VH-VL binders against q9h9l3. Designs and how they scored, part 40

Target 1, 176 residues: q9h9l3
Amino acid sequence: PRKMVAIDCEMVGTGPKGHVSSLARCSIVNYNGDVLYDEYILPPCHIVDYRTRWSGIRKQHMVNATPFKIARGQILKILTGKIVVGHAIHNDFKALQYFHPKSLTRDTSHIPPLNRKADCPENATMSLKHLTKKLLNRDIQVGKSGHSSVEDAQATMELYKLVEVEWEEHLARNPP

## First folded at step 1 (VH-VL)

Design S4 (framework fv_sotevtamab)
Fold by ESMFold2-Fast, scan of step 1:
Structure S4 (fold): chain C 176 residues (1-176), chain A 120 residues (1-120), chain B 112 residues (1-112)
Amino acid sequence: as target 1 above (176 residues)
Amino acid sequence: QVQLVQSGAEVKKPGATVKISCKVSGYIFTDYYMHWVQQAPGKGLEWMGRIDPESGNTKYSQKFQGRVTITADTSTDTAYMELSSLRSEDTAVYYCARGYKYSSSWFDYWGQGTLVTVSS
Amino acid sequence: DIVMTQSPDSLAVSLGERATINCKSSQSVLYSSNNRNYLAWYQQKPGQPPKLLIYWASTRESGVPDRFSGSGSGTDFTLTISSLQAEDVAVYYCQQYYSIPTFGQGTKLEQL
């Protein structure tokens, strides 16, 4: 039996003019939505732009943040060998500098049945906020002070559960 | 019901700047791109640019690059298109149009259009 | 940029008869990875914004009458109105979205 987790990461801007996205928070929840990991993460490079509107990251969060190298090791131990659910999850894996097998990856921004349930074109990329509102009747990412990666990971898992049986059957018949 | 409502007609002198608004309702503003399209009198449709209201990321047509600025205000669900250094050739109807978050898209809903007349 | 060319520039068709409008792209708008044609069709009446009729070359937008159909692939596309109604008198535009959006010059459809 394979274990399943959902992940959501927050990134800040580093490098010239803050154009490089560096991991600054990661939340991982189990199938039932219980938090397995939630840490602020200190990038190895100087933070130029906190991107607070989206990330929710502020200077004070960095004071006791886990250094990137240590956080990455902890996160990868949780993800390895599990089915990992995310929304636009390629961004999270890029920030982690990690490759997760496609056969164990579930991206709620690219699951045609999920878009169909939301009355959206099957190959459109819909935001997590839109899908959660349409399918779960729940508002997430409210306000201008940034997103909660725990809230986003929990919403992502609940969205996947709506299509899990149908999508797992599809993947068994059409392995990636 | 999805609606895109644009600001009213403008008359400008050559060299002036015009700023047109497009207020949306009936959907989540940050889930779609907002595009702007120009139509000169008796002529066809020409894409000017687009914005992602969620990220603020913009992309502009080469023809309008340097003169067009597209912005979005998520507190009022309003997109804006500003065109500077106006010439008589800029006399046109300007439309806002909604697109899906692809690299490029079709447009499923359009504003009613705003006529901008550039004359002296 | 991809150039879209429509033909004819204008046509006149009697009520109840078939109208056919053609659209040609300067390069293929078929994406091999998903086997989709990135092509849309719009109807525009005087004083009104364009109205989406068809996307993905042949998918009818919700609420669009079934007398409207799209066909073609790659570089050559057709919009067909099987039985012209008076309200169909309009200018029709094709649009590609394979790269930055570009439109055809328009085809004016008049009642004969």
Scores: ipSAE 0.000, ipTM 0.497, lowest interface PAE 16.2, mean pLDDT 88

Design S4a (framework fv_sotevtamab)
Fold by ESMFold2-Fast, scan of step 1:
Structure S4a (fold): chain C 176 residues (1-176), chain A 121 residues (1-121), chain B 112 residues (1-112)
Amino acid sequence: as target 1 above (176 residues)
Amino acid sequence: QVQLVQSGAEVKKPGATVKISCKVSGYIFTDYYMHWVQQAPGKGLEWMGRIDPESGNTKYSQKFQGRVTITADTSTDTAYMELSSLRSEDTAVYYCATRGYYDSSGYFDYWGQGTLVTVSS
Amino acid sequence: DIVMTQSPDSLAVSLGERATINCKSSQSVLYSSNNRNYLAWYQQKPGQPPKLLIYWASTRESGVPDRFSGSGSGTDFTLTISSLQAEDVAVYYCQQYYSIPTFGQGTKLEQL
């Protein structure tokens, strides 16, 4: 079957009052949770708001960060032709300025069987933290010091693996 | 003690934009969705949208889609609701609301005091 | 969206008497896997935000007097006040959280 990876991106605020979300870190893991990519990424625009409590990004991380255009090229080489798993993955693709085929995209915030296993309404959009606690009995994104995108990507892959067989069968019968 | 404290009343002209704040204390801001609810004078409650302060992920009701923007500032534990292209029928009290416990979502045991927005010419 | 419909729009009840408010959802809010109804009830007094009374259709919020009770399942729900007190005069709302949150239109409870 096609190779599968999970992605999680961290964004910082750029533009007026920091309202624009710009890519500042990206982590990609393989099916087994091994890290394929994890780099801090320098936005082309001045960072107005590091959003550190969410992103975990600090000014020190930008000193040797990979410029956006170079990082984007590296990331897209990894994603192209693979099944890409993410949580609310539209935000990640938007930050990457990238369109991944829907047939190869798996969004753990929009998989009804996953919500069902977590005792949540099938059409609700549940946070990664909530689903991970409910289904994997693991606390991620602990504290106010920011999140690990590696931890988030690993959790996302593990969540998908819980429903992979039934969801892939569903998609085969009901192609997007 | 959990508290949600909203900014003060606003009077706006049709076509203007209003931005309301909701400052939280007494719980971990990033652990729960923050929702916004509209109540027109003498009318019922209507859900506008919500934000996950942790991820910045938002979801909006179809009625307000395109006019509402919900944001969160985790450095100040403050959520914002911005409503643009104001019309007279947007005259209402606006509430922020959240769940105080991690084990559930979607019902609201904590509410802000409400912010009255009056849209008139 | 799930549409919530309350009945009656208003009712008047004498002090000490029973008040009943009904709520219907346009589709089931019972989640079969956990056997829970995603239904809440709120009380709102003039100039105040809504106050949570009941969640999971029948679980009473901490600090809410035991004269308030919720019942029902699937699409039909009832809020009961067993013996009306003066402070219970308010507007009552049902709300589903099975999907995008939606509220009933409200029921105004007055003292007869």
Scores: ipSAE 0.000, ipTM 0.460, lowest interface PAE 18.7, mean pLDDT 86

Design S4b (framework fv_sotevtamab)
Fold by ESMFold2-Fast, scan of step 1:
Structure S4b (fold): chain C 176 residues (1-176), chain A 120 residues (1-120), chain B 112 residues (1-112)
Amino acid sequence: as target 1 above (176 residues)
Amino acid sequence: QVQLVQSGAEVKKPGATVKISCKVSGYIFTDYYMHWVQQAPGKGLEWMGRIDPESGNTKYSQKFQGRVTITADTSTDTAYMELSSLRSEDTAVYYCARSYKYGSGSYDYWGQGTLVTVSS
Amino acid sequence: DIVMTQSPDSLAVSLGERATINCKSSQSVLYSSNNRNYLAWYQQKPGQPPKLLIYWASTRESGVPDRFSGSGSGTDFTLTISSLQAEDVAVYYCQQYYSIPTFGQGTKLEQL
């Protein structure tokens, strides 16, 4: 069995009008939901928009944040060679400027058995919040003070566990 | 300019296997599901299955499960549909059609169709 | 599977007159979380692939004439052509994409 982790990142807006998404927090949990990594990350560019309502990130979090290059090295050391679970995970990998092999990537926003369990339309983009409520009967991302990437990573791992056996069997028969 | 171009007509004997292709251009292949739809002569449309070219993930209709295999080659932007154990009732035009993964499940572009005739 | 049933099986309408085609699903295709009906309409002319006319039950595809409109919600849907043109003679199909995709049996629209 390969080791498996779940990841969730928070991004802030940098660049013109804050339209560029830059990594500002990353959380990684193991199979059991224990936290392996959780750090605020200082983008190399000036932060124009903290996106606090969604990211939960405020100016004060940046004071002692880990610089991007150092954080990236730490994160990639944890992810390399492992099965990595995420929700819309391409956004996380893009923010990390990292390529993870598709054979070791599990995206809970694109797993058909999970969509079937949630009784959702085939082409609907299900938010992590909605899937977690439907399938785990748990409310996450509550309120307007921002999301917890730890909470999101934990929920993502639990969602994957619901379909793990079926999905791993599918991938063994239909390699990416 | 979006195009889906299918391979040419096939004539097969009962029990044979047919494999038809759908080559795409003008868009990002991995952003769209590719569906296959069967239409028997003078009859309606029947969904067979679809593939996510990015993940390789497939879904099949119960009617065709076990006989149909849908694949995709991202290096050539080509989707394939393979139907085995052919019967005379499989005589039909087969269409590929795309749907946007992050939006409507509607089929906005279709291939021209491939006629497969199964006869002794 | 969700069963899609169209009515009528065939319809003849004079040029300039209104054509109405109905589609019924065996289960609701309305997704309450986004308030969208996962229902599309297609036009097929002989020797051609189907052409998308309407998605989300009522949204007209780009380039489709405004005489085509879709309405309905849940299980009962209608495609309306307000003023039939000769080029509209075709078979029309409804399709749900809420679950495993299924099509109606088709409605043949002819000029009277």
Scores: ipSAE 0.000, ipTM 0.503, lowest interface PAE 13.6, mean pLDDT 88

Design S4c (framework fv_sotevtamab)
Fold by ESMFold2-Fast, scan of step 1:
Structure S4c (fold): chain C 176 residues (1-176), chain A 119 residues (1-119), chain B 112 residues (1-112)
Amino acid sequence: as target 1 above (176 residues)
Amino acid sequence: QVQLVQSGAEVKKPGATVKISCKVSGYIFTDYYMHWVQQAPGKGLEWMGRIDPESGNTKYSQKFQGRVTITADTSTDTAYMELSSLRSEDTAVYYCATLKGYSYGLDYWGQGTLVTVSS
Amino acid sequence: DIVMTQSPDSLAVSLGERATINCKSSQSVLYSSNNRNYLAWYQQKPGQPPKLLIYWASTRESGVPDRFSGSGSGTDFTLTISSLQAEDVAVYYCQQYYSIPTFGQGTKLEQL
């Protein structure tokens, strides 16, 4: 097996009526939960909706934010060749305009053993907050000031650890 | 094929510094932590420290803290372990070792480097 | 640091007989969140580096013969060789990786 990281991104609304999700923050942690990357990111398009209640992004965070093109290069350098863990990670990859190999991607919203441990249907998509409370007895995404992508990435890695041995053995026998 | 190849045996005087290299091949150097382990003659294994070659982040055991420095050169895929203020008790075989993925067990080892500290 | 203590220091076993080596940690190496024991077993032959046999207390490394098995949880662990073969003569070490890695002092396994 390869080195493993967990990622969580925050998006803001751009484009017509703020319906386009554009990258505005990215956090990456290693297997032990240490932060490898955590930056606010300036989208190339005008921000229509900060989505602050969920993203935690405010105008103040954009003042010294890293431009998207530069941030993307830094992030992809960290992700390339590694097993990347995320929750509903397709949204993060879409915001990064990046394709990560399926064989090296672990999505905690689509791992049947995790849902089984949480007493949920194996093909249901459960929220990160729900799985973290049910399986780790921890409350994340608390309050009205938005989510912490660092906290979310750390929780995601810990959730994956609960099924890691079983799931990696499954993937070795049943390659995607 | 994964290989960890260490530099050759060293003979040092008390108070000197030794620097051992570990050159890797067959995998992506920056993807895995590199660990260093000491084994005195006829004795057991003692973990010295580790480095993340991608970030340069190091962690050391308390016994060696202040005397050991672990570094990595990503341009040559080589890790280094430097031990200063050598004492006769530092006479030992030194191993580099790495883990692959989720097991956390050290599944690949260098051949070992004998360091002899004598007057 | 977590102290690892092995017993016995040395053991002599006849070919085909069972060998049992014990390992005790000064505190639990069971992580409650993933229900995994952060414990490994290594085999070392003279002039060679250690070889990983078992990780997660009971998972055999690829290529390791079925006669090797690991068991235990929390603070008390056992490595068992069900039927000793000549090539199994070696020193065996347990290791925890729950915190700063530490090894047991080793158990020398000899043939009677």
Scores: ipSAE 0.005, ipTM 0.495, lowest interface PAE 14.7, mean pLDDT 87

Design S4d (framework fv_sotevtamab)
Fold by ESMFold2-Fast, scan of step 1:
Structure S4d (fold): chain C 176 residues (1-176), chain A 119 residues (1-119), chain B 112 residues (1-112)
Amino acid sequence: as target 1 above (176 residues)
Amino acid sequence: QVQLVQSGAEVKKPGATVKISCKVSGYIFTDYYMHWVQQAPGKGLEWMGRIDPESGNTKYSQKFQGRVTITADTSTDTAYMELSSLRSEDTAVYYCARHGYSSRYFDYWGQGTLVTVSS
Amino acid sequence: DIVMTQSPDSLAVSLGERATINCKSSQSVLYSSNNRNYLAWYQQKPGQPPKLLIYWASTRESGVPDRFSGSGSGTDFTLTISSLQAEDVAVYYCQQYYSIPTFGQGTKLEQL
């Protein structure tokens, strides 16, 4: 059996007009929801838009943030060889400039049994906030001061646990 | 320009396996689901399955489950559909079709691949 | 699975006249949160792949002539061609994408 972790990243806007999403925080939790990693990360490019309402990131967080190259090395050391759970996780892997094997990747935004349990269309990409409220009766991403990537990673792991047995059996029969 | 280009016609014997390719260009392959649809001669459209090229996750119709395997190669921007244990009733044109995460319609289709299963 | 049923199976219409094709789903394809019907219409000519005409039940795809229109909500949908042209002779399919995609059996539109 491989170990399983959940990841959630916060991105800030860099590049022309702040349209490029660059990694600025990463949280990783284990199967039980314990925090394995939670650091602010300094992008190599100039930050044009902190996207604070969603990211929760402010200039103060960048003062002692871990440079991207160092943070990336730390994060990849944790993810390598493990089953990694995320929500719309392709955005996180793109921000990390990392390719995780698809056989070891679980994306809670693309698990049809999870959408079925939430009474949502199977082909829809549902938000983490919606699925968590519907299936766990818990409000996350509350208010306008930004999201907690720890809270989001924990919610993502708990959502996956609801369909874990069913989905792992599906993947064994339908390998990526 | 978005294009989906499929491999050429195949003639197979009963019990054989066929593998059809669908090479995409003009868009980011990993941003859209890729579906496969069967059309028997003179008949309607039957959904077979789909793959998310980003995650590798697949979904298959009950009718084809156990015989169909859909894969994607992100290094060549190519989706594949493999159908095993071929029967005469599998004689059909097979299409690949693009379907986005948010756009829930098949906006681009391959030209189709005719597979003939005969003795 | 959601079952899609079209009517009629075939239809003959004179050039310049109105053509109407119906589609019924066994289950509602309206998602209340966004008030959208997950329904599309396709045109297929012999030897060609299907071509998307309408999505979200009533939104016309770019490049599709305005004589094509879609209407309906929930379980009952209609594709209308206001004035038949010769090039409109084809088989038409409705398709739901609310869940695992399913198609209607098709309606063959012929020139009378």
Scores: ipSAE 0.000, ipTM 0.451, lowest interface PAE 17.9, mean pLDDT 86

Design S4e (framework fv_sotevtamab)
Fold by ESMFold2-Fast, scan of step 1:
Structure S4e (fold): chain C 176 residues (1-176), chain A 119 residues (1-119), chain B 112 residues (1-112)
Amino acid sequence: as target 1 above (176 residues)
Amino acid sequence: QVQLVQSGAEVKKPGATVKISCKVSGYIFTDYYMHWVQQAPGKGLEWMGRIDPESGNTKYSQKFQGRVTITADTSTDTAYMELSSLRSEDTAVYYCATGRYYYYGMDVWGQGTLVTVSS
Amino acid sequence: DIVMTQSPDSLAVSLGERATINCKSSQSVLYSSNNRNYLAWYQQKPGQPPKLLIYWASTRESGVPDRFSGSGSGTDFTLTISSLQAEDVAVYYCQQYYSIPTFGQGTKLEQL
């Protein structure tokens, strides 16, 4: 009954020794992979560690970034009432300080049929990079310039589409 | 009850513009693509384009690019298809259709709108 | 664009007999990653919009009688009506949704 989007967030290190993960970029794509939202986000706390190798975020991206409170409002407006697909999506929701209903959440790191298609143990948590290579024959997160949250959100949606019919039927019979 | 209700038949002169509406009920309008399909008299079906009512994003077939404009009004749950520079070969029944379960498959169709282009 | 070609253009079948309609795509509509054929079949009766019969080449839409079946993969597809009923007289269209949607030219099924 509901529209489906995929999300991926990038976090930077704030707080003591940069150990706190704070939202610094969010990308949301629709079912076909078209970008609905992609913004750099300014954390309310001082950035101690850009984590650039993984996040792709640099100081220059923060100059005109949208403040966290404003970005959060924009993002939640897009997510509310929709089926939201992500990979290890708990981390994204935590960074957004947001609760999304479990009945409308799809986590590609915890979908047993997806692991089965990849010849992986059904109860294992596989990386997005591994599943994308195995099932879509595509390399993502290549190089040392950081991940593209757009690329990751697009790959996540394509992975979900491989098991969508089977998994939606399972969820209808076994509501979360 | 899911229903697509289209506006009534139109008679236009060559060179005119026609705008057809498609009113949605029984589902969340912004959740699914809305497609437009042309069927000339005694001929087959031809996809014209689609809109994502949530984003306003459109995609058109190459044949109709430049003449077709598809829009959506989320306040009234209504999609529109506007075809300009009408020719006699544009005489056809025009359908709106939505794919609720798969975006480019079409499981629910409007009743059709006959557009006649004659001098 | 993917071109869809149906055969025959028209077919006359007696009540209770089998009707077979073929559809060929100019390119494969099989997506290897999910092993699904992005192919649908529609029925259209005079004065009515098309009605979806089959999707994913062989999955029957809810409410469609089991005398309708779809088969095939890649580029060659078939719609079969195992025992023709009077209400099955219609035009049938195949459609691919692998890329920008395209329809076959239609097959007119008549009662002989």
Scores: ipSAE 0.005, ipTM 0.477, lowest interface PAE 15.8, mean pLDDT 86

Design S4f (framework fv_sotevtamab)
Fold by ESMFold2-Fast, scan of step 1:
Structure S4f (fold): chain C 176 residues (1-176), chain A 120 residues (1-120), chain B 112 residues (1-112)
Amino acid sequence: as target 1 above (176 residues)
Amino acid sequence: QVQLVQSGAEVKKPGATVKISCKVSGYIFTDYYMHWVQQAPGKGLEWMGRIDPESGNTKYSQKFQGRVTITADTSTDTAYMELSSLRSEDTAVYYCARVYKSGYSYFDPWGQGTLVTVSS
Amino acid sequence: DIVMTQSPDSLAVSLGERATINCKSSQSVLYSSNNRNYLAWYQQKPGQPPKLLIYWASTRESGVPDRFSGSGSGTDFTLTISSLQAEDVAVYYCQQYYSIPTFGQGTKLEQL
């Protein structure tokens, strides 16, 4: 089958009142959870709100961060032609200004069998933290220093692996 | 203020395809899922599928799988439902309905409905 | 799919009297972690789309008269109209959203 990777991005606030989400970190892991990419990324616009509570991004991380255009090129080379797993992944693709084919996209926030295994309503959008705790007995996004996109990408891949056989079979019969 | 306005009634022959529109106003189109529901004459309500206008992500009912396609155009704030290989049993009123995308699915508001008649 | 069954299929009630409509799900729609029932009620008048009355089994939608109330938990739910008004004559549907949305067959409420 096609190679599979999982992605998680952290965004900071740019634009008026920090309402625009701009890419500031991206982590990509392979099927086994090994890190393929993990870089801080410098947005092309002035950062108004670091959103540190959630992003884990601070001013110090921006000093030697990879410029957005360069980082985007590197990331897209890794994603192109692969099955990409993420949680609420459209936010990540939007921040990357990238379109990934729906047939090669797997969003763990929209996989009913995952919710079923977690004793959650099948059509509900559950947080990554909740699903990871329920199904993997692992606490992620712990503390006040922000999230680790590596940890989130690894958790996302492990969650997908729980339903991979069932969900790939479903998608083969029900193509997007 | 919030309005879902659907396209007008359609009459189709068996085997044809119908495409119904649902134009929204009074809210941010990408903040809500758009669902489609079928109601055959004298029958109850049956869920067909939904789209997230922001991501383009769709989910379809097994009953309509392979025949239904739901799309959204964010430049015109319009959702579409296309149903192919029409049969007489598809004669029904079709509704679009808004659903907040925070992880639960009750429907508010609904479009006015579009009657599709399939007859030879 | 979760099957929703309403009772009765039709009901005739005099103006000012209490109307009770029941809805049963084939499996529980109560999510224990948030203690919520994933159940809604709709009113549909001829030629009109359904109108949301109640969600989370008992929360009344804004603008819905307080004579409408929802109760129940798990698999057994009730919609109550405490004092029937003429404008309440309609078909009522329950809907679960614990899984892929499914609706009851409807209860036709008529004035006796």
Scores: ipSAE 0.000, ipTM 0.513, lowest interface PAE 13.6, mean pLDDT 88

Design S4g (framework fv_sotevtamab)
Fold by ESMFold2-Fast, scan of step 1:
Structure S4g (fold): chain C 176 residues (1-176), chain A 120 residues (1-120), chain B 112 residues (1-112)
Amino acid sequence: as target 1 above (176 residues)
Amino acid sequence: QVQLVQSGAEVKKPGATVKISCKVSGYIFTDYYMHWVQQAPGKGLEWMGRIDPESGNTKYSQKFQGRVTITADTSTDTAYMELSSLRSEDTAVYYCARDLRYGDYSFDYWGQGTLVTVSS
Amino acid sequence: DIVMTQSPDSLAVSLGERATINCKSSQSVLYSSNNRNYLAWYQQKPGQPPKLLIYWASTRESGVPDRFSGSGSGTDFTLTISSLQAEDVAVYYCQQYYSIPTFGQGTKLEQL
């Protein structure tokens, strides 16, 4: 039996015009929503755009942040061999420079039964905020001070749990 | 299906202001930046600016800064581009365009375009 | 601003033959940390908006025919149509997104 975790990362803009999304915070929660990891992470490149409205990250958070290489090692130890749940999780894996097996990855932005429950087209990509409001009647990512990656990871796990039984059965019959 | 539908053609006098709308459907409006691009007759494409519909944060091209204002109304899933102090050289087709991926500045879906003619 | 220059301004190619369009940037659009070129190609037909063909210099957008390919790195890029079809007659634009987006002047592709 495989253990399951949910991940959500916050990225800041590095590189030309702040166009590159670089990891600046990562939160990982277990099946019950308990925090396993939550650290600010220092990108190896200069931060051009903190994207504070979304990331919640400010210059002060970088002062004692864990360097990327060290944080990546810690995170990968937690993710390896587990089922990893995320929302638009491609972005998180890209920021981590990591390939997680597709068979152990669950992306709540690409689960047709979840969209059906939310009265949305099955193949549409819906935001985490929208699905959480529709299905859990909870407002996340509120205000203009940035998102909480802990809150987002917790919401993502709860959303997955709504369809877990039927989706795991589907995947067993239709391996990716 | 993703659609960006723009308001109709406008004819304006020099010195006037024009406001063009771009109504979106088929995706979550607040998940993608919305950009505006100008195409003068027989000329290439010129980026004017973009908005993040969720935050209202805008970024403008230096050429248009001071004359262009981009806004978004999340209740109607509509982005707006307002261009003031119109000159004859502002005669162009104006496009709204969606960011291919959040913050990438390459454009996967475009509106049909709005012709703005500035003449006396 | 980064200046994008396309060549030729216009090109006439017979059906079934190869078409090549070049794009040059005034400075490198290659970001060394991720080894990616911030370069896209668009197709525009009369009375229509531009359509994305290629991004990251060589990645084909979903639904774009495999006869379209992008190549190059740094400052010199090429769009290739391996076998021209009648529906490919259009103006083609390159665009950099390394900094504030800028487009080339366009290349008009006509059927010979």
Scores: ipSAE 0.000, ipTM 0.487, lowest interface PAE 15.4, mean pLDDT 87

